# Miniprotein binders against p73408, part 36

Target 1, 371 residues: p73408
Amino acid sequence: MRQILIAPDSFKGTLSAGEVCQIALDVLAPEFDCVAHPLADGGEGTLEAIANNLDGQWQTVRVQGPLPDQTVDACYLWLPQEETAVIEMARASGLPLVPVGEHNPEIATSYGTGELITHAARRGAKQIQLAIGGSATNDAGLGLLMALGWQFLDSQGQSVGWGGQALGKVAEIIPPVLNAFPQVTVLCDVTNPFYGANGAAQVYAPQKGADPAMVQRLDQGLRHFARVVREFDGFEINFPRAGAAGGMGGGVAWALETKIESGFTAIAKLTQLEQAMAGCDLVITGEGCFDHQSPQGKVVGGVLELAKKINKPAIIVAGQCQLSQTVLPNVLKIFSLVGPDMPLEKALQHPQTALKKRLVQVKQYLIQSQN
Below, E stands for the ipSAE of ESMFold2; O stands for the ipSAE of OpenDDE; V2 stands for 0.75 times the mean of E and O plus 0.25 times the DockQ between their complexes.

## First folded at step 16 (miniprotein)

Design dd4 (at its last look DockQ between E and O 0.93; V2 from the best seeds 0.87)
Fold by ESMFold2, look of step 16:
Structure dd4 (fold): chain B 371 residues (1-371), chain A 109 residues (1-109)
Amino acid sequence: as target 1 above (371 residues)
Amino acid sequence: SDEVEALARQIRYLAKLIFYIARYLKKRGDKDAADKLRELAWRIRDLAEKFAETGNPEYLKQAAELVEEVAELIDEVLEKAEKTGDPRLAKFAEELAEFIEELAERLEK
């Protein structure tokens, strides 16, 4: 019997990757031997996608929230077999945790995310995958680093405190002596640099509650911090992706000597996507992509690249897709949710129905190809 | 290669600790010790990066020699800090010496 790997991204705004897999299993599994392998790109929903693939333990920790007077119960995923913790910054330091009207990146802190990292390290994690989407902060990760034992002092020798307001005050940096500390990998696909016209403050701080004057102060704080880092050890913090999550990308990469990685690449490696695909005869992947002008997503592109590398045929199921089968020779067929029998408006209103309809067509295609 | 990356990162973090103590010594007027430690930190970080990029054990061997040299200098810094009554420097130097001892054992493979 043909063994089929179902390896989709979420259908943005409509269906989680796990829901896509479940619908595919319901339609295909009785006649075909299907294995669910839901994926994500490191954004919101990443923990759930990984939990569908690996035997993990949810850990709930009471930590500092984004506002100084706020505590939250935040959870992360502990993967004991992999000795790995997967942490979503937004669960401790995310914008959704801040009431509307109280958004303020000059005071919001990433300290609670650092507390999650500390908890995971004490649990014995050797690796930490840190997804940084959805932050409320513009503090370059100073709060996170303080929770790990870093000290940032002003010219009077006092702590600079929390929030984006603290960046411009930093005069001295004191690193902790971190023995046996886990490898932290930052997951992000945003390419913004640390400061400047396309930097963290200018592009993202308004959405976090900054008025124009605050944006200017935050950008100047980031520039000051970048100079202090350069004087400390010569590191150029204003690189692509460094501006992610209010400068968290740059701050953590510098302080913990790690890199910012693509969410898909890290998740595919962690969930052993290549091994799973090698055990299949065919892979079905997909994404929402209901916007006709949207390019192919990182998950679908990554799955197709891997399938080509190990000579596995692929089928694509997407909201809309303009890719030609002749451009991707390992792709047997492409099924678009939107078509003459499923207009865009109807597909957006009833995404489960639209997906089920196309998966029935995939099933029919597979039965026909066996005969 | 995951072990290569993890070891290289630990060596680069050592360099970061050396950069800090060198800066502290410079502010306290101990310019000769500060300059020597800062130069070693640059060289250690460069070797760790080359080791991470290539996996070439020669870079690791060279880094290990510099780590041993740093260990000797940190012992001297600790002894002087204790004699002159600088408890902040003495505490950091002692912690750094322990970090270096553990790293040196790992570098012997």
Scores: ipSAE 0.823, ipTM 0.944, lowest interface PAE 0.6, mean pLDDT 89
Fold by OpenDDE base, look of step 16:
Structure dd4 (fold): chain B 371 residues (1-371), chain A 109 residues (1-109)
Amino acid sequence: as target 1 above (371 residues)
Amino acid sequence: SDEVEALARQIRYLAKLIFYIARYLKKRGDKDAADKLRELAWRIRDLAEKFAETGNPEYLKQAAELVEEVAELIDEVLEKAEKTGDPRLAKFAEELAEFIEELAERLEK
């Protein structure tokens, strides 16, 4: 065994994927040739994970925040070699940017996310990866689209304004003529439809500050907008994943004629995970909690599936493990941070120390396996 | 491939623009032009979807033929808009004509 790929997810709430990689490098090198390949699922830490894998340049732009009277300094990642921008909508239109007590998905706008996209386009982006987790909004991406030059007019020919409240007012749609505009790929792992019992408003608006009456209004707005879109070009916006980020998934997919992709799949492609893995003899992956659902999970599951596909052995380093090794034929061994020598509380308090301790055991295991 | 999807996306976006102008013309009372453009938009979108799914360049060839027909109709719309004093329609038709020209160059490659 000569080369090891280290391709972890974040240990949610404790270590970033990059930190996990660094600790693994510190422990396993120089005895093993190691390549760090931090991964993410399109959620929190996605930009940082990509920045650690690729030669990225951070771009900071002052844009509209989620509230009408708010401006924020938002950053996105520019990848000059790939001519790709990676944008997290949460940096411009995210829930954490809204002050406590002011959460209102009828008012919150995605306009600032559209400004980031516009900035990236002007910077020369041919591709834009748009992560849409952590939104404050239920505006179906209207704000974002308005920033790109879309006009949504009411029955009086006036702009509908911003927020989820605007959806039910849309009577006319005017698309911009966008010459040579970058391809926007929406990264999303939810399967919620645009509206209804499992739709954007009913499922996610409450956590964004909507009361039951507001949820009903927002859902009705989404239904209305869906009808207007259907009348415009026959498009059915009520498809699986369309409800992501308060309907932004559907709105952007429709407006920009794009698809919604899995965050892991997109990141794995962007960072060339398969190529990196093909050059290695072993893959080390991991996450905070590896359970019965983890093999079907986003990052670790995806890594294991890929490893299986290309016939690479894998080691899992998990914060907690509830699975026996016997269930995964291509997995050589599973190491848990938590054990008799490391109680859960101590592992949570000192995640770096806990990880280092287990990686020392991984190192010992690998040395013994070579003998 | 990424190239196939990018081109398919642009063709689908063209169809979207044609749907808009068709709707605009319908509201203005130009029903025949509106109906024709709407039909073309549907057909162009369908071809783009088939291209995206198969990568078969024959669908691009068929789309290019329809795009030429659209270009001619848009020129007529532009002329009418200028004659009737509809600057909003004229501007959109002009921008759309430029978009079509750029796309047509890509479809020939």
Scores: ipSAE 0.864, ipTM 0.959, lowest interface PAE 0.5, mean pLDDT 92
ESMFold2 (binder alone), look of step 16: mean pLDDT 81; pTM 0.793

Design dd5 (at its last look DockQ between E and O 0.93; V2 from the best seeds 0.87)
Fold by ESMFold2, look of step 16:
Structure dd5 (fold): chain B 371 residues (1-371), chain A 109 residues (1-109)
Amino acid sequence: as target 1 above (371 residues)
Amino acid sequence: SDEVEELARQIRYLAKLIFYIARYLRRRGDKDAADKLRELAQRIRDLAEKFEETGNPEYLKQAAELVEEVAELIDEVLEKAEKTGDPRLAKFAEELAQFIEELAERLEK
């Protein structure tokens, strides 16, 4: 019997990766042997995708929220067999936690994310996978680091405090003596440097509530912090990906001597995607992509690259696809949720129905192509 | 391997702690100790990076030798800090000495 790996991203805004897998299993499983392998790229749905693949324990911790007078209950995923915690920064320090009209990256802090890391370390984590998408902050991870015991002092020997406003005040950095601290890997897909025209403040601070004057102050703060880091140990913090999450990519990589890795790559390794795919004859992958202007996502691209590497054919099911089979040689066929029988508005209103309809067509295609 | 990467990271973090104490001593006017510690931190970090890139245990052995050199200097820093009444430096040096001892045990294993 033909064994099919169902390895999709979420259809963002409509269906989780797990829901996509369940619908595919329900439609295909009687005729085909299907294995669910929901994926994510380190953004929305990452913890849920991992929890669907691995035996994990949700941990809820009361931590500092992004605003100074705010506390939140934040969850992370503990994977005892892997000795790994998976943490989404946005659950403690994310933009959705900030009420509309109160967005301010000059005051927003990453301190609560550091509290999650501390909790995971005390839980016994040897590794922490830190997804940093969706942040409210532009503090270079200073809040996170302070929660771990770092001190950032001004010229008068006083704490610089929280938020992006603190970066320009840093005159002295005091690292804690951290014995046997877990390896923190930062999951990041953007390539923005720490500061400058394409840096964290210029590109991303406006969506976090910064007006043009604030953007300039935040960028200057990041430049100042970069100088202080160079003076400290010679490290050049203004590298690609360092600007992710308001400079957290650079700040954490420097301070904790850790790596920045693509979200898809990290999740694929953690869930053993290659081994799962090697055991199957065919891969079905997909993503929402309901916007005509959206490029193919990191999950679909990564799944297709792996499938090509190990000679597995692939089928793509997407909300609205702009690719053709002639550009993707290992792709047998592409199915779009949007079409003459399913206009865009209807597909967005009834995503489960739209997906089911296309998966029935996938099933018919596969049955007819046997022989 | 994961063990190589984790050990290399711990050694690089030790170098970061040494960079801090070297910078602290320079601000206090102890230029000779500061220069010596900063040079050792740089060499230790470079060896940790080469160990991580190659897996070659010779780089680890060389780093371990420099770590022992640092341990002697940190003991001297601790004695001086206690004599001159610098409790911040004394506390940091004591914690660093403990970190070094624990790391040295792992390096031999």
Scores: ipSAE 0.840, ipTM 0.945, lowest interface PAE 0.5, mean pLDDT 90
Fold by OpenDDE base, look of step 16:
Structure dd5 (fold): chain B 371 residues (1-371), chain A 109 residues (1-109)
Amino acid sequence: as target 1 above (371 residues)
Amino acid sequence: SDEVEELARQIRYLAKLIFYIARYLRRRGDKDAADKLRELAQRIRDLAEKFEETGNPEYLKQAAELVEEVAELIDEVLEKAEKTGDPRLAKFAEELAQFIEELAERLEK
């Protein structure tokens, strides 16, 4: 084995994917030629993972925050070679930006996310990747679309305003003539429909500060908006994934004629994971917890599937492992940070030390396998 | 190719714009123009969707032919809007005409 690809996810709450890569490089080099390829699922740490893989430029823009009276300095990642902007909605319209006790998805707006998109478009983006995790909003992307020049009018011809409260008031839609506007790909892993028992409001509005009565109002708003959209152009917005980020998945997909993709798939394509893996002899991947769902899951599952497809052996380094090695034929070995020599509490307190210790064992294993 | 997929997206977006202007005209009482534009929008969208499903470029060529028909109708709408003193419709029709022109140039390549 001459070249190793290190393609981990973040160890949620402990180490970024970039930190995992750096520790792996520090341990495995120079004995092995190693290439770092940090990955993400479109959630938290996505921008940082991409910035570590590609020549990215951070852009800071002052935009509307989630609350009407709030402004925030939001960062997004510009990739000049790919002419691509990567935007996290949470940086402009995220739940963490809302002060404790002020969570209100009837009022919260996605407008600031639309301003980031507009800024990226003006900078010359041909493609925008929009991660929509961690939203404060249930506005179906109305705020975002308004920032792009969409008008949503009530029965009196007045703007419906912002937030989930605006949805039920929409009577007329005026699209902007967007000339040469970039494609906006929405990154999402949820399958929730736009409205109903499994819809945006019923499933996600409570965690955004909605009480049961507010949830009902928001769901009715989504239903109303869906009807207006259908009357506008015949589009059915109540499809799987449309409920993502309080209906933004559906709203943006409809309005901008875009697709919703999995975060891993989009990032893997953007960072050219398959090409990088094809050039290596072995893949080392990992995540915080590798369980029975992990092989079918996001980053590690995706890496293993790809490795299998192109006949590359893999090693898994997990925070915790609940699986026996026998389940995955292309996996040479699974290493767990937690073990008899490293209790869970100690691994959580000192994740870098725990990871380094296991990577030393990986190194020893690899040296022994070459002999 | 990514370029062809982008063209298909732009065609679908054009259909959306045509749906708007058709609805606007209907509200103003121009039912014949509204119905014609709505039909064209539907057909254009359907062709773009068929292209995405099949990858057959013939559907984009057919869409391009319909886009030319729409361009002529939008010019008529613009002229009518100017004569009747509807500046909102005139502005939208002008912007839409420019959009169509740019899209048509890309479809010919």
Scores: ipSAE 0.859, ipTM 0.955, lowest interface PAE 0.5, mean pLDDT 92
ESMFold2 (binder alone), look of step 16: mean pLDDT 81; pTM 0.810

Design dd6 (at its last look DockQ between E and O 0.88; V2 from the best seeds 0.83)
Fold by OpenDDE base, look of step 16:
Structure dd6 (fold): chain B 371 residues (1-371), chain A 113 residues (1-113)
Amino acid sequence: as target 1 above (371 residues)
Amino acid sequence: SDEVEELARQIRYLSKLIFYIARYLKKRGDKDAADKLRELAQRIRDLAEKFEETGNPEYLKQAAELVEEVAELIDEVLEKAEKTGDPRLAKFAEEIAEFIEELAERLEELAEK
């Protein structure tokens, strides 16, 4: 065994994927040739994980915040070699940017996210990866689209304005002519439809500050907008994943003719995970909690599926492990940070020390397996 | 290839622009031009979707032929808009014509690969 790929997720709330990689390098090198490949799921820490893996340039842009009277300095990642921008909508239109007590998805706008996209396009992006987690909005991406030059007019020919309140007023749609505009890929792991009992408003608007009456108004707005879109070009916007980020998944997919992909799949492609893994003899992956759901769509699950596909052995290093080793045939061993020698409280207080201790055991295991 | 997928995306986006101009013309009472453009927009979209489903480049070639027909109709719309003094329609028709030209160049480059 000559080369090891280290491809972890973040240990949510304790260690970034980059920090996990660095600790693994510090422990496993020079005895093993190790390649760091930090990963993310398109959620929090996605930009940082990509920035640690690829040569990226941070771009800071002053944009519209989620509230009408708010401006924010938002960062996105520019990848000049890949001609790709990676944008987190939460940096411009995110829930954490809204002051406590002012959460209102009828008013909150995605306009600032559209300004980031416009800035990236002007920098020569051929591709834009748009992470849409942590939104404050239920505007179906209207604000974002308006920043790109889309016009949404009411029955009087006036602009509908911003926020989820605008959706029910849309009577006319005017698309911009977007010459050579970059492909936008929406990163989303949810399967919610655009409207209804499992739709954007019913599922996600409450956590964004909507009361039951507001939820009903927002859902009716989404239904109305879906009808107007269907009348415009025949498109059915009520599909799985369309409800992501208050309907932005559907709105952007429709308006820009884009795909919605899983965060892991997009990041794995962007960072060339398969190629990196093919060059290695072993993959080490991990996350904060490896459970029965971990094999079915998170970073660790995606890494293990890929490793299986290309016949690479894997080791898992987890914060907590609830699974027995027998469940995954391509997994050599699972190491848990928490154990008899490391109580949960101590592991949470000193995650670096806990991880280092387990990686020493991984090193010992690998040395013994070569003999 | 990523290039072919991008081309298909651009063709679908063009169909949206054509749907808009068709709707605009209908509101102005130009029913024949509106109906023809709407039909072409739908056919272009259907071909692009079939390409995505099958990967058969023949559907993109067929879409390209329809895009040429749209280009001719857009030129007629532009001429009419100029004669009737509709600067909004004229500008939009010009921008669509430019979009089609750029798309046509990319389609030709792909056909030579």
Scores: ipSAE 0.846, ipTM 0.946, lowest interface PAE 0.5, mean pLDDT 92
Fold by ESMFold2, look of step 16:
Structure dd6 (fold): chain B 371 residues (1-371), chain A 113 residues (1-113)
Amino acid sequence: as target 1 above (371 residues)
Amino acid sequence: SDEVEELARQIRYLSKLIFYIARYLKKRGDKDAADKLRELAQRIRDLAEKFEETGNPEYLKQAAELVEEVAELIDEVLEKAEKTGDPRLAKFAEEIAEFIEELAERLEELAEK
C-alpha cells in the first residue's frame, strides 16, 4: 500500500480545506495510507490552514481597528517551534470590519496590524508571515509603521496622523532602532505598483469606498510619499507588488527591509509541503471552482507545479473545472463534483455528499489502476 | 540560508539608520560627516544585497569592515552631540551604537555555531 498526500484548497463557500482532507481520509482509508496537508493562498483562511498543519497557539490581542474610534479583538497564530507568527492584516485592519457606508481609505488606518506585529515580536517571533488581503486602507502601511515606532512628521514637525490623507503631508521620516526585530515577509500575489494607472489607489481604492476625487488624492499622496522615500535613501518604491493593500507592500518592504512573496509559496514552505509530497507516491489536490469559467486556483496550480517538479502523479478533485479541456503533465485524472449524476444545485446544497461520492470514485480508480 | 537573509536584512536596516543620521547632519551643516556616512550607508546596503544574493562570505566581511568604520564615526558624532548640547542627535547616535553592538554579537554568535 502506498502513501497519498491530500493537499487541497478550501472549496470556498462550502468546505474548508481541513474538512476536505478529513472527508478524503475517511473515504480512502484503510485501503490507502493518507496524509492530510490542507493549504491556502495567503488570503482569508490562511491561519486556519496552517493551524491544521502545525502545532500553533492562537493569540488574541485588543488592537486599533481600521476606523480611528474603533478597537477590535484580533487574533494571530504563534508557532513556537518555528519561531514564527502568522498574521492576517484583515483581522485588525480589514474591510469587513468597517460598516458599509463608513468605508473611507483616507481615514482607515493599518495601526492595529502594527500592534499585532509588536505583540508577536515580544512573544519571541523571529519571523512574521504577514498576509495582507482584504485591507480597508490606503495608507502605505504608515499606521503599521507608526505602531512599530516610526515617526512621519509634516512641515511643522507634527505627526501626519492616520489614513491615506496622511501620505501627502509627510515631510520628515524618523526610523526607530529596531534591535532584534523579526523578519517580516509580506504575503501577496497582486502585482500592482505603488502608484499610477495600475497602482494601489487607481485600481483598489474604489472598492474600499473611494470616489474619483478621493482616488486622485490618494494617488497623489502615494506619489508624494514615494518622492520622500527616494530623497531619504534613494529607494524606488514604485515596483511590482508594492501597491498591494493600499501601498502596504511597498511601505513595509522599504521600511523594514523585507520581502514580498507569493502567499502559496510562503505557506507551502512554512508547512513543508515539498517534504511531505516527496514522502508520498501520489498527491490529491482540489478546489471548489463551481463557476464553470473560473481558471485553476493558486493552490491547485502550485501543488501541480511542485508535483511535476519532483515527479509525483496527481489527481484533481474540483467543483467544476475548465481543466477538462486540457491534459496536464503528471495529472492522472480529474474528478468534478458537478456532473450528470450530481447537478450544480445539489452539489452546492450537499457539498460533503458530493465530495464523498467523487472520492469513492477516486478510490475505485486507484484500486483498478494498481492492478 | 535563513540566517544569511536575516543578517543581510539587519545590515540593510542599519544602512537606513545611517541614511537618517547623515541627513540630520547635513541639515545641521556638518557636510563632511554627512557625506561620509551617506557613502558608507550606500556601500553597506549594496554589500548586504550581494551577500544575500550570492552567499559569498567576502561580501559579509567587507560589510562588517564598513560597519566598524561607521561605529567609529558614530562615536565621534555622539561626542560632538554631547559637547554641543544636541540631545536628539546624542540619543539617536547612542541607539545606533547599540544596534551595531547587537549586530556584531549576532555575527560572533553565528560564527560559534
Scores: ipSAE 0.793, ipTM 0.919, lowest interface PAE 0.6, mean pLDDT 89
ESMFold2 (binder alone), look of step 16: mean pLDDT 81; pTM 0.803

